# VHH binders against EKC/KEOPS complex subunit cgi121 (cgi121), part 143

Target 1, 174 residues: EKC/KEOPS complex subunit cgi121 (cgi121), of Schizosaccharomyces pombe (q9p7j3)
Amino acid sequence: MILPLFPETQVHVFVYENVSNCAAIHEQLISQNPIYDYAFLDAATILYKKQVYSAIIRALEDRRDEQMKTKTIHSEVILSLSPKTEISSAFRQFSMTKKSKNIVVVKIDSKLTEEEEFERLDKLVEGNRVEFSDEELQKLIDFKVLKKNYKLDPSTLENPLASILSSIALRGYS
Key: E = the ipSAE of ESMFold2; O = the ipSAE of OpenDDE; V2 = 0.75 times the mean of E and O plus 0.25 times the DockQ between their complexes.

## First folded at step 16 (VHH)

Design m123 (from qm1 with H105W; framework vhh_6qgx_2; at its last look DockQ between E and O 0.96; V2 from the best seeds 0.00; counts 0 for: grease 26 > 24.2)
Fold by OpenDDE, look of step 17:
Structure m123 (fold): chain B 174 residues (1-174), chain A 123 residues (1-123)
Amino acid sequence: as target 1 above (174 residues)
Amino acid sequence: QVQLVESGGGLVQAGGSLRLSCAASGFTFSDHAMAWFRRAPGKEREFVAAITYTGSYTFYTDSVKGRFTISRDHAKNTVSLQMNSLRPEDTAVYYCAATYAWDYWTERAYEYWGQGTRVTVSA
């Protein structure tokens, strides 16, 4: 898909449930295998599509403004999900782990169609693809993790979207 | 409290060898990649080497490839840098650092730092 503010940048987002090989994927990530040039997120930390899009937009803005804090755009997406400025904290909060079962995968600067990208990614991920929707994400979320990551309280938990987006947008502006 | 303590620095002649060591405490050592950075006089701090959390993979800046070797000991919570064929341009303060991320070349990715150990290589 194309984001309105970044018409020259193609972005794809995929959701997988019941992934059996997250440990293997993790090994490829830490080894810096270029074939795994994606942002692999733990789905337990993602509640809304807009949360993911907001992070992607923030990362793209950082790149546009030559203000990236990380080396790669995908790492910047991970950082952008976090209300914290520390890269390690962001990775700890949102990045896929060896123990993850459900994941959200983001590809930025894709030269392929969504279907072509899916075919490539499907060779790397052993799991079931589900729709990238709020409905499906809500089935995979861990609210304990979500509350911790964004410091949500009972007053914001009923509709946490605004709080999440504010946290992403205002990172570093506390 | 988190602590990284470097040791092994000193004066050595060109072509000589040194082994730096870093003792880590106060955090989960096995969850973190470890790295060495260095700052030469009048220069910015630069990446030297990194090793993944299990020790399975290592990464080096080009100028030290084939000469430096990074390793870690999980039992002792230490990371080491074997430096061979040292050159005057290797003169710097060497820092030990830890990160949970795999953005190994990015200084900002490292959340824990040592105080550094000075390495001086004479011509």
Scores: ipSAE 0.873, ipTM 0.929, lowest interface PAE 0.5, mean pLDDT 96
Fold by ESMFold2-Fast, scan of step 16:
Structure m123 (fold): chain B 174 residues (1-174), chain A 123 residues (1-123)
Amino acid sequence: as target 1 above (174 residues)
Amino acid sequence: QVQLVESGGGLVQAGGSLRLSCAASGFTFSDHAMAWFRRAPGKEREFVAAITYTGSYTFYTDSVKGRFTISRDHAKNTVSLQMNSLRPEDTAVYYCAATYAWDYWTERAYEYWGQGTRVTVSA
């Protein structure tokens, strides 16, 4: 995928359902294994493709402007999903856990094609790859988690896209 | 209410040892990484050591590798820093900190902080 504001930056997003090895993946993330240098998100927190793209764009803007708050671009994506600039809370809200079942994986600055990254990730993730689409994400979302993470009221929850995108764009920095 | 309470600081001669302890309460200790940061007079807070929530992995700043050992006790909700072969440049206030993130070296990544314990190493 090519982002209009960042045409030189390779971005790949992968969705896996029914992942059986989340505890093993989490162990690799906390140990700082460089093979796992991706943003591993809990799919229960992601409702729209635009939600993920907005966080990626914000992270890339922060990197361009030398205003990253985290050590890596992938951690910056996790932070950028949160409505507040609080790193620990953002990881608690959006990152995968040992108990996750469905995950969204983001790779930035890949020198590999999307197909080559799929082959690499298929060796790391024991689950079923599905299309990165609003339809597939809607099957995996937990609306209670979404409501809590973005502080949505019941009326906004019926059509939350604008509120989510605004929260990502305006997260303490704008 | 969240609390991190450090203890074990004091005055020690160069080459000596101190053991710092941090008692944690008010949050789920078992799912947070724990770290020690320090601030020397006139300097900013710097990373010293961190331990993952599992206790399986530890990380150290280069200047303390081989001299300091971080450990944690899940049953007691404590994290400790064993400081051996102390040097005058180790003189600082030492802070205990907690984070859910695995961005261990970034001060901003830490959500909970203690008030610090002073370590003075004489020449």
Scores: ipSAE 0.838, ipTM 0.919, lowest interface PAE 0.5, mean pLDDT 91
Fold by ESMFold2, look of step 17:
Structure m123 (fold): chain B 174 residues (1-174), chain A 123 residues (1-123)
Amino acid sequence: as target 1 above (174 residues)
Amino acid sequence: QVQLVESGGGLVQAGGSLRLSCAASGFTFSDHAMAWFRRAPGKEREFVAAITYTGSYTFYTDSVKGRFTISRDHAKNTVSLQMNSLRPEDTAVYYCAATYAWDYWTERAYEYWGQGTRVTVSA
């Protein structure tokens, strides 16, 4: 996939449910294994496709403008999901953990087709791929976690999309 | 409250050794990566070494590889930096830091910081 604003940047997003090896994947992430250079997100924190695309766009904009806060574009996606600028907290809130069961995986700057990237990723993730869609994401979300991460009021829980997207877009502007 | 307290700094001759310690409290030590950064006179604070929250992996800036060893003790909530074959350019204030992230080299990724301990290496 190519985002219109970033025509030279190929992006792929995958969703896996019932992942049995998140602890092993997490070990590879903390050890800095380059084979695992993806953003691994806990699906319990993701409700919308637009949530993920907005974070990707924000990360790419910050890279373009030389405003990145983290070392890699994939860690910048994790930060960009957060309404705040604290990197450690963003990882705590949105990244896959050892105990995650469902994940969203983002690859930016891919030189592969979606199917080729999937073949590579499928060797790393022991789980069931599902469609990256709002319908599938809604089955995997934890609304208690979503409310906490974005500090949603009962009134915003009726229409959380706008509140979430504005939090991502306005992060760091006071 | 969160505290990181460094100790073990001092004056040492070139070629000598020094061991820094950092005592951690007020957060879940076992889920944080730990690191040492340093600030030399007239320079920016720079990454020195990091150790994963498990203790299984370590990372070092090039200038200290083979001379410095980072380690952690989960029972005592401490992280240490063994500094061997010290050089005058190792002279700096050394800071202990903690992060939940695995972006180990980025100063801003670290949410908790110590006050620093001064190391002076004389020629």
Scores: ipSAE 0.699, ipTM 0.878, lowest interface PAE 1.3, mean pLDDT 92
ESMFold2 (binder alone), look of step 17: mean pLDDT 88; pTM 0.900

Design m125 (from qm1 with H105F; framework vhh_6qgx_2)
Fold by ESMFold2-Fast, scan of step 16:
Structure m125 (fold): chain B 174 residues (1-174), chain A 123 residues (1-123)
Amino acid sequence: as target 1 above (174 residues)
Amino acid sequence: QVQLVESGGGLVQAGGSLRLSCAASGFTFSDHAMAWFRRAPGKEREFVAAITYTGSYTFYTDSVKGRFTISRDHAKNTVSLQMNSLRPEDTAVYYCAATYAWDYFTERAYEYWGQGTRVTVSA
């Protein structure tokens, strides 16, 4: 995918359910293996496609403005999902863990096509690839986790989209 | 109450060795990466070394590679920095820090910090 405000930036998002090798993937992430240079998110934290895109756009804006807080654009995506500008807590809130079952994987600045990235990731992830859609994400979300991460009241849990997007867009302003 | 308490600092002659230790409490030590940063007088804090929460991987700044070794002891909730072949340029306050993130070289990635221990290397 090509974003209108970032036409030279290649963006790909993948969703995997029933992943059996999260512990192995996590080991590669903490060792900083360059083959695993993606944002690996726990699908329990993602409810909408717009949530992921908003974090990507925020990360790209921060890179454009030379305001990145993290070492890589993929770490910046993880940070950008959080309503706070605290890197350690953002990773605790949104990144996959060795106990994760379903994951969302983001690749920015790929020199490969979407199909070529699929081929690479299918070798790294032992799970079932599903469509990146609101319908599929809503099967994988954990509303208790979502509520905690975005500090949602019961009334906003029934239609949380605006609150989530505002939290991502207005991060650092409160 | 989160605490990181450094010890082992002091005065040592160039070419000497020193071992710093950091005792951690108040958080889950076993799921956090640990690091050492240092700050020389009039300079910003800089990265020195980090170790993953598993202890399986270590990272170093180029100027200390081969001279310093970072290690951790899960039973004692401690991280250590063995400093060999010390140089006057190693003179600094050394800080212990902890993070859940795997962004080890970024000072801002660290959530918990100690108050520091002073290392002075004389010529």
Scores: ipSAE 0.836, ipTM 0.917, lowest interface PAE 0.4, mean pLDDT 91

Design m126 (from qm1 with H105T; framework vhh_6qgx_2)
Fold by ESMFold2-Fast, scan of step 16:
Structure m126 (fold): chain B 174 residues (1-174), chain A 123 residues (1-123)
Amino acid sequence: as target 1 above (174 residues)
Amino acid sequence: QVQLVESGGGLVQAGGSLRLSCAASGFTFSDHAMAWFRRAPGKEREFVAAITYTGSYTFYTDSVKGRFTISRDHAKNTVSLQMNSLRPEDTAVYYCAATYAWDYTTERAYEYWGQGTRVTVSA
């Protein structure tokens, strides 16, 4: 995908359900294996495509403005999902864990086509690839996790999109 | 409450050794990567060494690689830094830090910090 304000930046987002090797993937992430240079998110934390895109745009804006807080653009995506600018907390809130079952994977600045990236990731992830769509994401979300991460009250939980997007856009204010 | 308490600092001659220890409490030690940072007089904090929450991987800044060894003890909730072949340029306040993230060399990635322990290496 091409973003209007970042036309030279290739972005790919993948969704996997029923992943059986999350512990093995997590081991590769903590060892900083460069083959795993992606943002690996727990799908329990993602409700909308716009949530992911808003975090990607925020990360790209911070890179453009030389204001990244983390070492990699993929870590910056994880940070950008959080309403607070605390890296450790953002990873705890949004990154995949050894016990994750469904994951969202983001790749920025890919040198590969989308299909080549699919082939590469399918070798790393032991799970079922599904469409990156609001419909599929809504099957994987954990509303208790979403409520906690974005500090939503019960009245906004039924239609939380605007609140989530505002939290991402106003990171550092609210 | 979260606490990281460093010990083992002191005065040592060039070529000598020191072992720093950091005792952690108030958070799940076994889920966090642990690191040592240092700040020399008049300088900013810099990364020294880190160890993953599993203890399986370690990371070092080039200037200490081969001289310093980081280790952790899950039973005691401690992380240690064995410093050998010390040099005057190793003179600094050494800080223990903890993070859930796997961004080990970035100071801002660390959530919990100790108060520091002073190391002075004379020529």
Scores: ipSAE 0.840, ipTM 0.922, lowest interface PAE 0.5, mean pLDDT 91

Design m127 (from qm1 with H105Q; framework vhh_6qgx_2)
Fold by ESMFold2-Fast, scan of step 16:
Structure m127 (fold): chain B 174 residues (1-174), chain A 123 residues (1-123)
Amino acid sequence: as target 1 above (174 residues)
Amino acid sequence: QVQLVESGGGLVQAGGSLRLSCAASGFTFSDHAMAWFRRAPGKEREFVAAITYTGSYTFYTDSVKGRFTISRDHAKNTVSLQMNSLRPEDTAVYYCAATYAWDYQTERAYEYWGQGTRVTVSA
């Protein structure tokens, strides 16, 4: 995808369901293996494409403005999904775990095409690729996790998009 | 109630050794990476060493690599820093810290902090 405010920035988002090797991937993430330089998110936390794009845009804005709080742009995406600017909590809330089953993977500044990144990720992720679409994401979401992460009440949970996007845009004010 | 309690600081001569320990309580120690940061008088806190929640990987700032060793004991909920070949430049207050994130070198990534233990290395 091309972002209007960042037309030179290459962004790819991938969704995998039924991933069997999350423990192995997690081991590579905690070792800071540069081959795994992606944002690996638990799909249980992602309801909309716009949620992911809003976090990406916020991370890119913070990089442009020299206001990144984390070491890498991919860690900044994880932080940007959270309503608060607490790095440890954001990773606990949104990053994949060794127990994850479905994941969303974000790559920024790739020198590879989308197809080349798919070939690379297929070697790292043992699961089924699905379309990055609201329909597919809604099959993977855990509404209890979503409610907890964004502090949603029952009335907001019926149509949470605006609340989620507002939380991402306004994170760091508190 | 989250608590990190450091011990083992003191005065030592250049070339000597000290072992710092940090006892953790009130959170799931086994899910958190542990680190040591230090702050010399008039300076900002800087990263010293970190160990993953599994204990399998360690990270060090260049100036202490080969001289300091970080380790953890899951049964005792402790993290330790063995400091060998100490230099006057190692004089600082040493802080124990915990994070769930794997952004180990970033001070802002740490959620829980101890109050620090003072290390003074004389020439």
Scores: ipSAE 0.840, ipTM 0.921, lowest interface PAE 0.5, mean pLDDT 91

Design m128 (from qm1 with H105N; framework vhh_6qgx_2)
Fold by ESMFold2-Fast, scan of step 16:
Structure m128 (fold): chain B 174 residues (1-174), chain A 123 residues (1-123)
Amino acid sequence: as target 1 above (174 residues)
Amino acid sequence: QVQLVESGGGLVQAGGSLRLSCAASGFTFSDHAMAWFRRAPGKEREFVAAITYTGSYTFYTDSVKGRFTISRDHAKNTVSLQMNSLRPEDTAVYYCAATYAWDYNTERAYEYWGQGTRVTVSA
């Protein structure tokens, strides 16, 4: 997809359910294998498309302003999902783990088409590709995980989208 | 309750060797990557070496490749840095650090830090 403020930046987001090789993927991520240069997120932490796009926009803004806190744009996306500016905690909160079953994968700055990235990812991920939509994400979310990651109370849970987006946008401001 | 306690620093002559050790407690050692950073007098802190939580992969800054070896012992909750062929420019305070992230050479990515151990290499 094309972002209005970053029209020349290629962004692709993929969702996989019932992934059987998360342990193998995690091994590649910790080894920093360049073939796996994507943001691999646990789908249990993602409720809305706007949540992912807000983190991507924040990461791109930080890159534009030369204020990235991590070495790669994909790590910056992971950090940007967190309400705090703590890299280690953000990875613990949002990154896929060996025990993950459903994942959201983000690619920024791809020179490949969406179809070509799908072909590459289908070789890396052993799972079922599904549409990146609020409907599909809502089937995969873990509300206990979401509540912990964003510090949601009962009143906030009734309108979680606004609270989540505010947490992402206000990170580091006040 | 988190503690990282370094030991093994001291004075050595150029060409000599030292082994630094770091004992970890108060967090799940087996889930964290471990690293060594150093800060020379008048300079900022720089990455030296890191090891994944599995111990299967290691990473080094160019100036120490082939001379330093990082290792870990899960049974003892320790990480070690074997420093060989030491040079005067290796003089620094050496810090042990831990992270859950795989952004190993970024100081900001480290959540837990030791107090540091001093290494002095004479000409």
Scores: ipSAE 0.830, ipTM 0.915, lowest interface PAE 0.5, mean pLDDT 91

Design m129 (from qm1 with H105R; framework vhh_6qgx_2)
Fold by ESMFold2-Fast, scan of step 16:
Structure m129 (fold): chain B 174 residues (1-174), chain A 123 residues (1-123)
Amino acid sequence: as target 1 above (174 residues)
Amino acid sequence: QVQLVESGGGLVQAGGSLRLSCAASGFTFSDHAMAWFRRAPGKEREFVAAITYTGSYTFYTDSVKGRFTISRDHAKNTVSLQMNSLRPEDTAVYYCAATYAWDYRTERAYEYWGQGTRVTVSA
């Protein structure tokens, strides 16, 4: 994928359902194993492709502007999904957990093709790959989690896209 | 009602040892990484040491590697910092902090903070 403002930046997004080894992956993430340098998100928190892309764009803008709040671009993606600029709570809200079943994995600045990253991730993730599409994401979302993370009210809940994108774009104005 | 309470600070001569402790309450201690930061007079907080929520991995700033040891006790909800071979440049207020994130060296990644305990190392 090519982002208009960041055409030189290689971005890949992968979706896995029915993942059986989330506890093992989580152990590698907390140990900061460089092989696992990706943003590992709980798919229960992601409803739209645009939600992920907006967070990626925000993270890349913050890196460009020397305004990153975290140490890695992948941690910045996790932070950028949150409506608040609070790193600990963003990880609690959006990152995968030991009990996750479905995950969204983001890679930025890959030196590999999408196919090569799939081969690499298939060795790390014990689950079924599915297409990164709104259709597949909507099968994996937990609407109670989404509502809580973005503070959606009844008027917004029927069509949350604009509210979610606005929350990501506000860049911690709270 | 989150609370982190540090203890164990004091005055010690260069080459001496101190053990700092931090008692945590009001949050799920067992799923948070714990860290120690310090601030010398007139300076910003700097990272000292961190331990993962499992206790399996520890991280240290270069100047304290081999001299300081971080540990945690899940039964007591405490994190400790054993400080050996203390130097005058270790003089600072030491802060206990907690985070859910695995961004251990970044001060702003920490959600909960103690009020600090003072360590003075004389030459």
Scores: ipSAE 0.838, ipTM 0.920, lowest interface PAE 0.5, mean pLDDT 91

Design m13 (from qm1 with F29L; framework vhh_6qgx_2)
Fold by ESMFold2-Fast, scan of step 16:
Structure m13 (fold): chain B 174 residues (1-174), chain A 123 residues (1-123)
Amino acid sequence: as target 1 above (174 residues)
Amino acid sequence: QVQLVESGGGLVQAGGSLRLSCAASGFTLSDHAMAWFRRAPGKEREFVAAITYTGSYTFYTDSVKGRFTISRDHAKNTVSLQMNSLRPEDTAVYYCAATYAWDYHTERAYEYWGQGTRVTVSA
């Protein structure tokens, strides 16, 4: 995908369901294995494609402006999904866990095509790849998790897109 | 309420050893990485060492590699820093910290912090 404000930045987003090796992947993430330099998100936390893109754009803006709070662009994506600028909490809220079953994987600055990244990830992730679409994401979301992460009241939970995007763009501002 | 309490600081001569300990209370930190940071007078706080929540992986700043060893006791909810071959440059207040994130060198990534324990290494 091409981002209007970052046309030379290669961005790929992958969705896997029924992943059986999340504990093994998590071990690689905590060891900081460079092969796993992606943002590995729990799909239970992602409702819309625009949610992911907004976090990516915010992370890229912070990198451009020399305002990153984390060590890597992929960690900055995880932080950018959170309505607060609290790194530990953002990882707890949005990152995959040993118990995750469905994941969203983001790669920024890839030198590979989407097809080549898929072949690479297919070797790391033991699960079924599905389309990165709102329809597929809505099958994997946990609305209880979404409500807690974005502090949604019952009225906003009925149509949460604008509230989620505002939270990501403004990080807890009004 | 989570509290981290450091102990084991003191005065030691160059070439000596100290063992710092950090006890966590109020919550089990079994899913958190634990780290030590230090701040010398007039300096910024800097990363010293970290250990993953599993205890399987450790990370060190270059200046302490081979001299310091971080370890963890999950049953006691404690992290320790064994400091050998101490140098005057190691003089600092040492802070214990905990994070859920795997961004170990970033001070801002740490959610819980102790108040610090002072280490003075005389020449």
Scores: ipSAE 0.819, ipTM 0.907, lowest interface PAE 0.5, mean pLDDT 90

Design m130 (from qm1 with H105K; framework vhh_6qgx_2)
Fold by ESMFold2-Fast, scan of step 16:
Structure m130 (fold): chain B 174 residues (1-174), chain A 123 residues (1-123)
Amino acid sequence: as target 1 above (174 residues)
Amino acid sequence: QVQLVESGGGLVQAGGSLRLSCAASGFTFSDHAMAWFRRAPGKEREFVAAITYTGSYTFYTDSVKGRFTISRDHAKNTVSLQMNSLRPEDTAVYYCAATYAWDYKTERAYEYWGQGTRVTVSA
């Protein structure tokens, strides 16, 4: 995928449901195995494609401006999803866990095509690939988790998109 | 309330050993990576060592590899740093820190910090 503001940056986003090996993947992430250099997100935290794209754009802006707070662009994506500039809390809020069942995986600066990344990820992830679409994401979201992560009140929860995007875009400046 | 309490610092001669300990309370110790950072006089805080929440993987800065060993005890909620073959350049205040993230060498990634324990290595 090509982002209008970053046309030279290769971006791929993958969604897996009914993943049975999250504990094994998590072990690889904490060991910093370079094969697993992706942002592995819990799908329970993601409602919209625009939510993911906004976090990616924010991370790329921070990299461009030499203002990254984390060591890798993928960690910066995880941080950028959070309304707070606290790395540990962002990982607790948005990263996959040993108990996750559905995941969203982001790859930035891939040297591989989208098809080649799918082939690689299918060997790492024991689950069913689904389309990265608002329809599929809405089947996997946990609204209690979303409400807690973005501090949404009942009126905002009816149409949370603008609030979520504002939280992501303003994180570093507010 | 979250608390990290360091102990074991002191004065030691070059070539000697010290064991630092950090007692953790007020958060789920078993879900957090633990690390040691140090700040030498007139310098910034730097990464020393980290251990994953499982205890299965450890990370060290190059200058301490083979000399320092980080370990953790889940039953006691403690993390320890065994420091052997100490050098004058190891003189610093040593800080215990905790993070949920797996960005171990980034100071900013750590959510909880101790107050530090002072280590002085004489020539």
Scores: ipSAE 0.837, ipTM 0.920, lowest interface PAE 0.5, mean pLDDT 91

Design m132 (from qm1 with H105M; framework vhh_6qgx_2)
Fold by ESMFold2-Fast, scan of step 16:
Structure m132 (fold): chain B 174 residues (1-174), chain A 123 residues (1-123)
Amino acid sequence: as target 1 above (174 residues)
Amino acid sequence: QVQLVESGGGLVQAGGSLRLSCAASGFTFSDHAMAWFRRAPGKEREFVAAITYTGSYTFYTDSVKGRFTISRDHAKNTVSLQMNSLRPEDTAVYYCAATYAWDYMTERAYEYWGQGTRVTVSA
């Protein structure tokens, strides 16, 4: 994927369902194994493609403007999904856990094609690849988790997109 | 409510040893990474050491590698810092801190903080 304001930045997003080795992946993430330098998100927290893209754009804007609050662009994506500027809480809210079953994986600054990244990730993730689409994401979302993470009230819950995107765009400026 | 309470600080001569302890309560200790930071007189707070929530991996700032050892006890909800071969430049207030994130050297990544325990190393 090519983003209009960041045409030199290669972005790939992958979705896996029924992942059986989340505990093993989580161990690699906490050890800071450089092979696992991706943003590993719990799919229970992601409802729309635009939600992920908005967080990516925000992270890239913060990197461009020398305002990153985390050490890596992938950690900045995790932070950018949160309506708050609190790193620990953002990881608790959006990162995969050892108990996760479905995950969304983001790679920024890839020097590989999408197919080559798929081949690499398929060696790391024991699950079924599905299309990165609103339809597939809506099968994996947990609306109770979404409501808590974005502080949604009942009046916005049936059409939460604008509220979610506003929360991501205003993170740190609210 | 969340509490991190440090103990074990004191006065020691260069070349000596101290063991700091931090007792954690009010949050799920077993899913948080724990770290020690320090602030020397007239300086900013800096990273010292961190340990993953599993206890399997540890991280240290270069100046303390080989001299300091961080460990944790899940049954007691404590994290400890064994400080050996202490130097005058180790003089600081030492703080324990907790984070859910795996961004261990970033001070901003830490959600919970203790009040600190003072360590003075004389020449």
Scores: ipSAE 0.835, ipTM 0.918, lowest interface PAE 0.5, mean pLDDT 91

